VH-VL binders against q0atu2. Designs and how they scored, part 104

Target 1, 119 residues: q0atu2
Amino acid sequence: MLDKKARIRTSREYRNVFEKGKRLSGRFLIIYYVENALDNNRFGFITNKKIGMAVIRNRIKRQLRAIVREYQGQVKNKHDIVLVARAGIGKSSFEGMEKDYIAIMKKAGLFARNANKID
Key: E = the ipSAE of ESMFold2; O = the ipSAE of OpenDDE; V2 = 0.75 times the mean of E and O plus 0.25 times the DockQ between their complexes.

## First folded at step 6 (VH-VL)

Design g5 (framework fv_recibokibart)
Fold by OpenDDE, second read of step 7:
Structure g5 (fold): chain C 119 residues (1-119), chain A 123 residues (1-123), chain B 108 residues (1-108)
Amino acid sequence: as target 1 above (119 residues)
Amino acid sequence: QVQLVQSGAEVKKPGASVKVSCKASGYTFTEYWMHWAKQAPGQGLEWIGEINPDSGDTNYAQKFQGRVTMTRDTSISTAYMELSRLRSDDTAVYYCARDTGSLQYPSGHFDYWGQGTLVTVSS
Amino acid sequence: QIVLTQSPGTLSLSPGERATLSCRASQSVSYSYLHWYQQKPGQAPRLWIYDASSRATGIPDRFSGSGSGTDFTLTISRLEPEDFATYYCQQYESDPWTFGQGTKLEIK
């Protein structure tokens, strides 16, 4: 699991991202992102019943966290980012999910210019 | 229909701990923030904290920080509030309440409440 | 924290009368984050008004909520016997979530 410092943890923090952030949709993910006043990025994850059974949701959460951790060093600082899993993600491979994450983050311009693992 | 059913009344001694449960039904437990509130005898409502049932992340009022622990068991759609190092002024009815807003849209108003759990702390 | 002060502490009225309950915030609160609850003795609170002016499901139209900024009001146009209870306002403009101390509406 992501460090507490790197997580969006309160309802107010989530609300802030949804109210003030920008929204982009990928194939399997929707991201909401907004600048924060911190020195670090914080990530939130939303999974709901439409994704599938609890086992599936838990798997998806683990996979998303793994992806976020893998690329966290390449994401521009000072952002709160919420990942919302779309219904089709349950049928996606890890690679597909990762690819979608990279694509949507690129579209959002959230990767640092010197990022090297996203090409 | 949505229901929140809490555990029964507790009698504890000072210094002890109490764990109150709140079983949710009639909706997807993991999709709504759960809150807890305290109401001392003859007094008003006091917010204790909130929990994200999906992630388990919590946020507590400063007054209860260090003494309260909120958890959940998603397999049985049950939220828990544990209060430790009990003192006499912890005597109160404790409520769980569902946030009307989903995880994606936290709203801050509570549309469903548990029936309350009386916790009595006395020596 | 945002302190909500309700007034009066106790309001004694008769059925048929108009009731006006005030909730004042120590700082500005967006209407989306100001809510009212009704509570009767021995019962859990019940959502009554949300978003400052929206009636919860099943709430009679004799109840209305209004206000903005730091001043919010719950009004009951014509009191019914079942309306006598304690009313609490609540905010979540910022942490922590806070309630007003409540107004007890009692029968004269």
Scores: ipSAE 0.846, ipTM 0.940, lowest interface PAE 0.6, mean pLDDT 94
Fold by ESMFold2-Fast, scan of step 6:
Structure g5 (fold): chain C 119 residues (1-119), chain A 123 residues (1-123), chain B 108 residues (1-108)
Amino acid sequence: as target 1 above (119 residues)
Amino acid sequence: QVQLVQSGAEVKKPGASVKVSCKASGYTFTEYWMHWAKQAPGQGLEWIGEINPDSGDTNYAQKFQGRVTMTRDTSISTAYMELSRLRSDDTAVYYCARDTGSLQYPSGHFDYWGQGTLVTVSS
Amino acid sequence: QIVLTQSPGTLSLSPGERATLSCRASQSVSYSYLHWYQQKPGQAPRLWIYDASSRATGIPDRFSGSGSGTDFTLTISRLEPEDFATYYCQQYESDPWTFGQGTKLEIK
């Protein structure tokens, strides 16, 4: 689980990301992102797309949070980022989701080009 | 039809905890923010907090931070509010309410409300 | 936190009269984040006016909301017996979201 300060927690802040943010689609993920006025990044998650049964959705939520946590040190500071799971994510492996996350974050300019998994 | 059905009245002693449930039906539970509000007898409404039913993320009013915990169970479309270390001034009707807008575009006003749960804290 | 102050606390009027209920915010609130609820004894609140001036579904046109900045008003042009209730304003401008203390509209 990410620290509370690294999570987008208010409904109003979710609205701000979707209203003002940029959108970038990957194979399994869509990100919406906007610069914030804080000194840290915050992440939100939405898996309400029809990706499968509750067991699959819960697995995806856990794996996405783990991926974000592992790479949080490589994300440019001062961003609010919401990850939206696409329907096809239910058929992905952990590695597939991780690869897609890195690719979209790099394409968005939010990651260093040489971002690596944190051990 | 959209319905929010809350659990029944509770009587608790000071220092105890109470957990109120709010069962949603008639819509996709995970696509709308859920809010909780307090109304002491003869008093006005007081917002307690909100939960994103999809992610489980919560935001609480500072007055209740440390004593309130909001959770949900998506398999049964039910939201919960637990209030701990109860005091006499926690005696109130507690309401759950659905945000009118979507998860991505919440409106910050509440179109459907539960019927309310009376919690009485007495010694 | 934004404090919403409603006035008067109690308004005693007769059916057929005009009612004007005020809600003043301690800080500026966008009109899109100021809402009103009606509550009758023993019942849950009901969304009445949203975004300062939009009537919720089924709300009679004798009800109107107006205002911007720090001053908002709920007006009832010709009171009906069923309109006697407590009205609450609510803001969604700044966390935590807050309600006013309410104006109780009672029969004279």
Scores: ipSAE 0.761, ipTM 0.888, lowest interface PAE 0.7, mean pLDDT 91

Design g50 (framework fv_recibokibart)
Fold by ESMFold2-Fast, scan of step 6:
Structure g50 (fold): chain C 119 residues (1-119), chain A 121 residues (1-121), chain B 108 residues (1-108)
Amino acid sequence: as target 1 above (119 residues)
Amino acid sequence: QVQLVQSGAEVKKPGASVKVSCKASGYTFTEYWMHWAKQAPGQGLEWIGEINPDSGDTNYAQKFQGRVTMTRDTSISTAYMELSRLRSDDTAVYYCARDSGIEFPYGMDVWGQGTLVTVSS
Amino acid sequence: QIVLTQSPGTLSLSPGERATLSCRASQSVSYSYLHWYQQKPGQAPRLWIYDASSRATGIPDRFSGSGSGTDFTLTISRLEPEDFATYYCQQYESDPWTFGQGTKLEIK
C-alpha cells in the first residue's frame, strides 16, 4: 500500500519517533509524531496482542494503511508518524477508524489547511 | 521462556549460499525486531542487518548489501538469513537476536545460540 | 560508519577490584543509543547495559554504565569471579549499527 519511502522501516527510526515525538490519543488510535529532515512523510503501524488474534490485527493494519494512504495528501510534509492501535480498535468499523484518524490528525495540527472529507 | 533456536552448523564451498534459520518461542514473534550479527573466529561482533517480522521490512549493513537477504515466516515464528556468494572471510558464527520491543526498540535482549558457517575449498 | 574503540583491549584484575572499561565513538551518539554486552567463551552475547546507563533485567547493581556524546564507560565496582568475560559496546545512532572490538576482562 504505502511506498517504501513513505514507511518507517528501521528499529532506530521507530525509537526516534517515540523518544522525540509528541503523543496524542484518540478513541481507537494513539499517534506519536515528530518532524523529520526529509522531503516526505513516513508512517509506522503497531498493533498490540491486546487487540486480538493475528487475523484481527492483520485486518486492522491493512485498513489503517488504506486510511493513511487515502489521506496522505492532507498531512503536513516532513513528519514521521507512528500509529499505535488501541485495544478497542478490533470492534471498530472502517468508518470509525477513519473518523478517529481524521480527528486525531486535525487535533495534532498535522492536517494541511486544505484537508477535506473523503468523497 | 523466551528463546531463539538456530539451525545447525554448515560447511560450504566458496561461491555457494547458506540459509540460517532462527526459531522464536515464548513471545509474540511479530512484536519484536530481529537482528543478525557475525562473529569471525577470535574476533568481535559485526552487525549484518535487521528485519521487522510484522511488516517484513529489512535494513542491511552496506557491507552485506546485495549478498544478504532476511525473511521470516510468521506461521512458524521463524526468521531466516541467507548469505550468497560466500567467501573465506564469511567463516564465522552467525547470531540472531531480538530487539527489546517493536514499540520501543532498544538493544538485543535475547540471542540465539549461534550457527557456525565454515567456508572452505 | 561510527567506529567504536574500546580500551583497554585486555584488563587483568583480581576479584574484589574495581574495573573501568572505556568505549569511545568516532562521532557523537545521541539519546544514549549505546549498549553493552557480556560474552563468555562458547556462549552468545548477553545484553548487560542498555541506553548507556540502564541495567538489563537480572544484572547485579555492581555494574553501572555512564557517558554521553563520544565517551562511554562501563564500571564494575567490585569484581566477582563470574564477571570475567569479554564486554562489547554497541551503537545504534547511525546505520550501520556497530560494535567495539571488545575488552577482555581476565583473572590475574
Scores: ipSAE 0.297, ipTM 0.760, lowest interface PAE 3.7, mean pLDDT 88

Design g6 (framework fv_recibokibart; at its last look DockQ between E and O 0.71; V2 from the best seeds 0.71)
Fold by ESMFold2-Fast, scan of step 6:
Formats: sequence, C-alpha cells, structure tokens
Structure g6 (fold): chain C 119 residues (1-119), chain A 123 residues (1-123), chain B 108 residues (1-108)
Amino acid sequence: as target 1 above (119 residues)
Amino acid sequence: QVQLVQSGAEVKKPGASVKVSCKASGYTFTEYWMHWAKQAPGQGLEWIGEINPDSGDTNYAQKFQGRVTMTRDTSISTAYMELSRLRSDDTAVYYCARDTGSLEFPSGHFDYWGQGTLVTVSS
Amino acid sequence: QIVLTQSPGTLSLSPGERATLSCRASQSVSYSYLHWYQQKPGQAPRLWIYDASSRATGIPDRFSGSGSGTDFTLTISRLEPEDFATYYCQQYESDPWTFGQGTKLEIK
C-alpha cells in the first residue's frame, strides 16, 4: 500500500493535476502530471471509467497501487501524478499493466535517468 | 433523482463512538467527491472532511484528525463517517454532501445534501 | 486556515427591501472558490451562489453575488417572504475548506 504521504488526498489537488497537468495516454492508462513544491511524489487514482464489475475494478485498483509502489523509487522527485484507468484495462494482465505504466512514465520523462530495472 | 439519505438520530455517552451512514442514489456514486459537515445546535456549519469514493482517499480538517474516519462501500453506494471519543461538544447535526463537480474537476461546492443526522452526546 | 467573517450577524428587514450580506476572508480567495448557501430551520443547506457570482439552478434573479480577493457580497434586490433564512459563505481556496459563521436574515 502506498504511504499516506505519497497519495494525493485532497479534491483540490486532483483538480490542480487535471487543470494544469500534462497528459499522456498509454494502452491501458492515462497519466496526468504536474511538478509539486514538496520533497516527494504523490499519486492519485481514478479507476471508475467503465472497467467492468466490482471484482474487476477492485483487482485493477490493487494492482495499480502495487505497480506504483514497486516503481516508486524510479520516479523523478517532486511530481503529483494521477493514473486514470482506460476501459480496456479490465482485460489486461498484471504484466501488461506494468509494461504500460513503465512505457508511459518513460515517455513522460518521469523516470530517473539511472533507475534500476525490474526483471 | 439524486438523493443522499442518512441514518437516524443517535444518543451516545461521552467516550463512545458513532458511525453515520449516507446512502447515495440517482447517480454514479464513485464519480463525485463526498464531504461531511457538522452543525452544533444554534451554530453554523463546520467542514469535517472529504472522501474520494473511487479511491477511498480521505482528507480531514485538523480539528477532527485522529477522531474521525471516513469510509465507503461502493457495492451499496454508501459513505460512512465515524467519530470516536465523543465529547459533549460533538452534539450536532452531521451532514453528508456531494461535490457538484466530477472526480477530475471537483468544484468545492455541494449541490446535494443529506437530510442530516442528529448525534446527541450526554451523560 | 482561512477564516470567513460574515456581517452583520443578524439583518432585520421587511419584505420588499434590499439586503446586502458581507463575507470577508482572512486571506485572498480566488473568485472561483467562494460559494454561498441558504439554510432554513430544520433543513439541510442549499447551494445558492457558486464561483462568487453564478446562481445555482432554480435560484431567482433577485439574488446576485459579487466580490474578489478578500471581500465578497451576496445581494437580494427585493426581499420575498421565503428569502428569510440564514446564509453561509464557504471557501475552497485553502485546505481545510471553511464556512463563515452565517448571517441570519429575519423579518423586522
């Protein structure tokens, strides 16, 4: 589970990311991201976009949090990032979601230059 | 169409806890932020906190931090506010209220309110 | 935290008169984050004016909101009997979100 400090908790901060942030779309995920004035990164999640039944939505929420936590150390410091699940994510594997996340974070320039790779 | 229906009045002893429910209908529960507010007898409104019903993330006013817990159950479109270690000055009507905007673009104003739940704390 | 101070605390007027209700913030509040609610005894609050000047759905034209920075005003051009209620301003500029203490509009 992501530490409370690493979560975007306020409604106003979600709005800030969507209003002022950059957008990048992957196959299963969209990210919105802005630089923050903090010492750390914060993540938000929106998974209610026509993904499927509650069992599928709950699985996706858990898997996305796990992926973000796993790669937390590779993300360039001082960003607020919101992950938005696309409809097709419900049919993805964990590995598929993980690869999409890595691809979009690299494309956005949000991964540290010398971040360790996960095999 | 849109309705927020809260649980009934409660009478509690000092030191007890109370859990108020707010059942949403007429809209997609997970697409709007939910807020909670307190109104002591004859007094004004006081914001307690907010919850993202989709993610479960919460943000509480510092005054209530450590005593309030907000949760939700998406399967029954219901939000909960639990207040612990009750004091006499917790006697109030508690309201749930829906943010007018979407999860992505919350407005910070509240278009629909529950009817209120009176919580009385007395010895 | 931003403190919202409403004045007067009680405003006694007659139907047909103009009412002016003030809300002052302890620090600047963006226009888009100042809202007003109407509340009658025994009822939940109702959204009345949002983003300082926009009327909520169904709110009569006699109500208007204005202001920016630290000074905001709710004006009722010609009071009707149903307008006598308590009005609260609210800010969404800085966490925690706060309400003013309210202005009670009562029949003289």
Scores: ipSAE 0.776, ipTM 0.894, lowest interface PAE 0.7, mean pLDDT 91
Fold by ESMFold2, look of step 7:
Structure g6 (fold): chain C 119 residues (1-119), chain A 123 residues (1-123), chain B 108 residues (1-108)
Amino acid sequence: as target 1 above (119 residues)
Amino acid sequence: QVQLVQSGAEVKKPGASVKVSCKASGYTFTEYWMHWAKQAPGQGLEWIGEINPDSGDTNYAQKFQGRVTMTRDTSISTAYMELSRLRSDDTAVYYCARDTGSLEFPSGHFDYWGQGTLVTVSS
Amino acid sequence: QIVLTQSPGTLSLSPGERATLSCRASQSVSYSYLHWYQQKPGQAPRLWIYDASSRATGIPDRFSGSGSGTDFTLTISRLEPEDFATYYCQQYESDPWTFGQGTKLEIK
């Protein structure tokens, strides 16, 4: 789904986002984000064991990756962004997660244009 | 209690490959970064690379890039390091080590180490 | 990469003496990214001091770490027989994570 270049991959990269980044909470998601020195964005995904069994956590990660991929063209470049699933996300629909992602990304000022508009 | 148990010593010829295993127990394997380090006889420690056991993402020191492959099997809580095109200066003890912190906030220090695996490369 | 240079290479002292081990970094290292390990022959390294000055679980208070920027020190106030080993500093400031070459603390 997401290319290797669009993923947060190293231990220090994760720590940097958590340590130096800004935090915003949505209904189902929390994002941590910080400007990077690259030409592109990178995304990381964290699910907690409290969300459910491994199969449920992996389904949630797959769905979040799909949402991120759909909207990645609208995200301002040069950011590292970690999505943390909140407790209760397992009861959310894909559409509910998608709406939450859009709302929280807009609130963070990370979208350059409306995600639903055709450029 | 946390343990990292590595596979046994290996003797290899130049040009061969070796695959060292590191079985984790006493903690949730996928919640901590795993690192590998090399220690040549009578020498200090050298970091080889790291793996996120949840995603499988890896990061290698440049001098090992192209010769090292780190993998894991989450069903048996085991990390692996494979080193190819072996040469005499690859003779060393190889360690796995767990990062003390969580995946999203790794500490950058290593609280548990495997017992080490001696790899000897001899013609 | 950041090079860590430890001095002296070998330190020969008697039990009861004070030991001072130095670790110098080629670039500045944040306090939270400088760590120390003890290693005895035939054993894996053991985390000893983390975040420059915090003792790992079970480490005696005769061990103290200090320093900032490029200069870090591990001090043992009164050597015990069990303290004779090799000590390594390690940095997590920038990739690759590097270790110093070690200081061997041996009985005189």
Scores: ipSAE 0.583, ipTM 0.842, lowest interface PAE 1.4, mean pLDDT 90
Fold by OpenDDE, look of step 7:
Structure g6 (fold): chain C 119 residues (1-119), chain A 123 residues (1-123), chain B 108 residues (1-108)
Amino acid sequence: as target 1 above (119 residues)
Amino acid sequence: QVQLVQSGAEVKKPGASVKVSCKASGYTFTEYWMHWAKQAPGQGLEWIGEINPDSGDTNYAQKFQGRVTMTRDTSISTAYMELSRLRSDDTAVYYCARDTGSLEFPSGHFDYWGQGTLVTVSS
Amino acid sequence: QIVLTQSPGTLSLSPGERATLSCRASQSVSYSYLHWYQQKPGQAPRLWIYDASSRATGIPDRFSGSGSGTDFTLTISRLEPEDFATYYCQQYESDPWTFGQGTKLEIK
């Protein structure tokens, strides 16, 4: 689980990201991102019934958190980022999900220049 | 159809705790923010806080910080509000209410309300 | 916090008359975040007007909402007996969510 300070926690915070942020769509993920006034990044995760049953949604959520944690130190600071899981993600592998995340984050220019764990 | 059914009336002594439940049906519980409001006798509505049913993350009004705890059980589509260290001015009807907006797009208004739960605090 | 002040506190009118309810915000509120509810004694509030001017499902067209910035209005063109109730405005422009103190519309 991400630290409390690293999470988007309120409906208003989510709303702000959706209204003011940029949107990029990957194969399995949609990312909304906007700069914040903090010294740290905050992440939000959204899953819905289109993904599948609760067991599947929980699994996907867990996997997305793992991916975010793994690359957290390589993401440019001062951003609020919301990950929205797309319907097809339920049938994807973890590796496929990770690859999609990396690709979309690169496209967004959210990785730091010195990031070395991404390919 | 969408329904929010709350637990029954409670009578508590000062210093005690009360836990009110709100069972949701007719929609996907985890896709909508759930809110709670207080209405003292003859008074207006007061926002208590919100919970993200999917993540469990909460946001409380400052007035209730430290005394209110909102939780949920996704397996039974039920939200809970617990208020501790009760005092006489906690006597009120408490409502759960669904945000019209989804988790992705919270709208900031409540389209469905529970029937309310009267909590009476008296010595 | 944003304070919503409703006026008048009590409005006494007869069926067939026009009712005008005011909701003033202490700071600017986007129309998307200003809403109205109706509540009758012993009942839960009910969504009435959302986004300042949109009627909720099942709400008669004699009800209308208008306004922007800090001044919002709920208007009932011709009062019906069932319209007598308390009306609350509500905002979520910023934390915390806040309600007006309500306007009680009672029969004269």
Scores: ipSAE 0.831, ipTM 0.935, lowest interface PAE 0.6, mean pLDDT 94
ESMFold2 (binder alone), look of step 7: mean pLDDT 94; pTM 0.948

Design g7 (framework fv_recibokibart)
Fold by ESMFold2-Fast, scan of step 6:
Structure g7 (fold): chain C 119 residues (1-119), chain A 123 residues (1-123), chain B 108 residues (1-108)
Amino acid sequence: as target 1 above (119 residues)
Amino acid sequence: QVQLVQSGAEVKKPGASVKVSCKASGYTFTEYWMHWAKQAPGQGLEWIGEINPDSGDTNYAQKFQGRVTMTRDTSISTAYMELSRLRSDDTAVYYCARDTGSLEWPSGHFDYWGQGTLVTVSS
Amino acid sequence: QIVLTQSPGTLSLSPGERATLSCRASQSVSYSYLHWYQQKPGQAPRLWIYDASSRATGIPDRFSGSGSGTDFTLTISRLEPEDFATYYCQQYESDPWTFGQGTKLEIK
């Protein structure tokens, strides 16, 4: 579970990531990311109605948080990162989302090439 | 047409809790930040806090931290603000208001407001 | 927290006159984060000017906003009867977001 310290909570902080951050698109995910002045990473999550019904969007949110949590230790400190789900994510498997997340994070230089899950 | 409809007036005893609802319609509820503000009788506006309706993450003004809880139910497009341990100076009209900008680009100004809910705290 | 001080507290004028309402911030506020609302008795506030100088949809061009840093102004070039209301400035520069105490524009 991502604790409160690891989450982007304020509207202004979301805007900061989108306004000043870099953008990288994957197959199912887009990330926006910026270095912060804290000693830890913070994550934000955005789904949209184009993904599908509430049950699908709720599943996606749970699975994305689980993926982020599992790879938390591989992410370079100190960054604010917002994950935006793309419309096609609703048809993806957990493995597909996980693969896309790893690929994007590696491409962004935020993640080691040989990353493995952390329990 | 965008509309925010709040629950009706409440009369509470000191020490009680009150939960105000704000039902959104005419837009995608989860795509805009929701804010809550207080206006005591004859006084100005005071910001209480904000909620990301998509994630459920909240941010509260320090003055209300520990007494306020903001939640939402995305299945019925409704936001809630609960204020506990009520005091006489909590007597006020409470407003919900939508951020004008998107979840990704919040503007920090509020284009649509609920009609207000009067909460009276009396012995 | 940033304190917004509005002056005057009450402004008594007649229709046809020019109104100038001031909002002073205790710390610098980017113009992108200073906004104005109009509120009439018994009604919710209505967004009036955003980003210091941009008129919200439907707001007449007799209203203008200006300013930067710590000093902001809302100007009404020629008052109409419907303009008499309370005006609040608001900042989104620093958490918590705050409102000024309001300027009540009343008929003389």
Scores: ipSAE 0.675, ipTM 0.864, lowest interface PAE 1.0, mean pLDDT 91

Design g8 (framework fv_recibokibart)
Fold by ESMFold2-Fast, scan of step 6:
Structure g8 (fold): chain C 119 residues (1-119), chain A 123 residues (1-123), chain B 108 residues (1-108)
Amino acid sequence: as target 1 above (119 residues)
Amino acid sequence: QVQLVQSGAEVKKPGASVKVSCKASGYTFTEYWMHWAKQAPGQGLEWIGEINPDSGDTNYAQKFQGRVTMTRDTSISTAYMELSRLRSDDTAVYYCARDTGSFEYPSGHFDYWGQGTLVTVSS
Amino acid sequence: QIVLTQSPGTLSLSPGERATLSCRASQSVSYSYLHWYQQKPGQAPRLWIYDASSRATGIPDRFSGSGSGTDFTLTISRLEPEDFATYYCQQYESDPWTFGQGTKLEIK
């Protein structure tokens, strides 16, 4: 479960991220991100009807929140980040979404250099 | 066609609570923010708060903090606004309204409004 | 919070005349976040002008919006009988979102 403090909760904050943020596309995800004036990171999630039926969208949302929560300690402080699921995400595995998330966060310069798990 | 249909008029005693419903149809309920506004008799509009129907996250005007609760039921495309500890100056028409923009671009203006629900607080 | 002050409070005019309605903000509002609504007695408000100058669907071209910063205006070039209503401006610049107190346009 993602902490309430770590969620973007207002329409205007979503608008701010889309309007002023940088955009980076991955295989299954698009992120929009902008620096905030807080001492923590906040995340937002968008899974529109183009992805599929409600049951699929709800599963994707839960999985994305779980991924974000697992890696929140590796994310650079003071950012508002919105994850937008792409139409093809419904066919991906959990591991595929996780890899895509790590890749795009690294490209954005938002992840620590050693965010990958090592066996 | 997009419609927002609100519950009927209510008469309540001071100290009671009222829960107003707003049933949406004609669009995907979870893809647009929902707002609530108050209009006291002979007065202008006052924004109360907003809810993300997908997540359930809410944002309230500070004036109503601690007395207002907004919820939704996605299975029946219905939003709710509950106002507690009612007093005489809560007598007003309450409106639900849909944000014009989708989640990809919240607009902060409201293209569709419910018909309004009159709440009268009297002893 | 941003306070929106509308003037005049009441404007009494005849059909065929020009109406100019003012909305002044207590601090700067981007044109993308200032909107206008029309409300008739017993009815819900209706979106009229958005993003300071864009007419909502179905709104006649005799209506125009303009302005930036702290000064915004709604202009009706030639009043028709159906235009007599209360007009509200609204801002989405800063939380909480606020409306002006309204300008009531009434028949003389």
Scores: ipSAE 0.676, ipTM 0.857, lowest interface PAE 1.0, mean pLDDT 90

Design g9 (framework fv_recibokibart)
Fold by ESMFold2-Fast, scan of step 6:
Structure g9 (fold): chain C 119 residues (1-119), chain A 123 residues (1-123), chain B 108 residues (1-108)
Amino acid sequence: as target 1 above (119 residues)
Amino acid sequence: QVQLVQSGAEVKKPGASVKVSCKASGYTFTEYWMHWAKQAPGQGLEWIGEINPDSGDTNYAQKFQGRVTMTRDTSISTAYMELSRLRSDDTAVYYCARDTGSIEYPSGHFDYWGQGTLVTVSS
Amino acid sequence: QIVLTQSPGTLSLSPGERATLSCRASQSVSYSYLHWYQQKPGQAPRLWIYDASSRATGIPDRFSGSGSGTDFTLTISRLEPEDFATYYCQQYESDPWTFGQGTKLEIK
């Protein structure tokens, strides 16, 4: 589970990321990201797109949180990042989502040079 | 037709807990933030907190932190607010309200409100 | 937290008169995050003015909002009988989101 400190919790902060942040699209994920004034990274999640039934949406939510948690230490400090699930993510494997996350974070320049998996 | 329908009035003893429900219809429940507000008899409005119905993330006013819990059930488009360790000054009408903006671009103003739930705390 | 102070607490006027309701913030609030609600006894609040000056759907043009920084105003150019209610301002600038204590518009 991500620590409460590592989650974007307020509606206003979600708005700030979407309004002022940069956007980068992967195959199954879109990220929106902005530098924050804190000393840590925070993550938000939006998985309400038409990606399948509730059981599929719940699986995707759990797996995305697990992926973010596992790679939390690789993310450059002082960023608020929101992950948005794209249509089609419901048909992805865990490995497919993980690969897409790593690729998009690297392309955004958000991964530290020595990106090792936590865990 | 967008509608928020809240559970009925409740009478509780001091120290008990109350759980108020807010059933949404006429829109996609996970596409809008949900807020809760308190209004004591003859008093003004007080914001309690908010929940992202998609992620389940919550944010509470400090005054209620430790006593309030907000949850939702996406399968029945229903939001819940539970207040524990009730005191006489928790006697109030409690409202749920939908943020006007989308889940990505919340507006921070509330276009649809539930009818309110009167919670009476009496010894 | 940002405290919103509304004045007057009660405003007694007659139909046909102009009403001016004040909302003052303890800290600066962007106009995009200052909103007004109308509430009648026994009813839920209704969104009335949003983003300081935009009328919500169905709100008559006799209502106008203005202001910036710490000083915001709701104006009713010519009061109708149905306008007598309590009006609340609300800010979305800083967590926790807060409401003013309300201004009750009553018939003189």
Scores: ipSAE 0.720, ipTM 0.883, lowest interface PAE 0.8, mean pLDDT 91

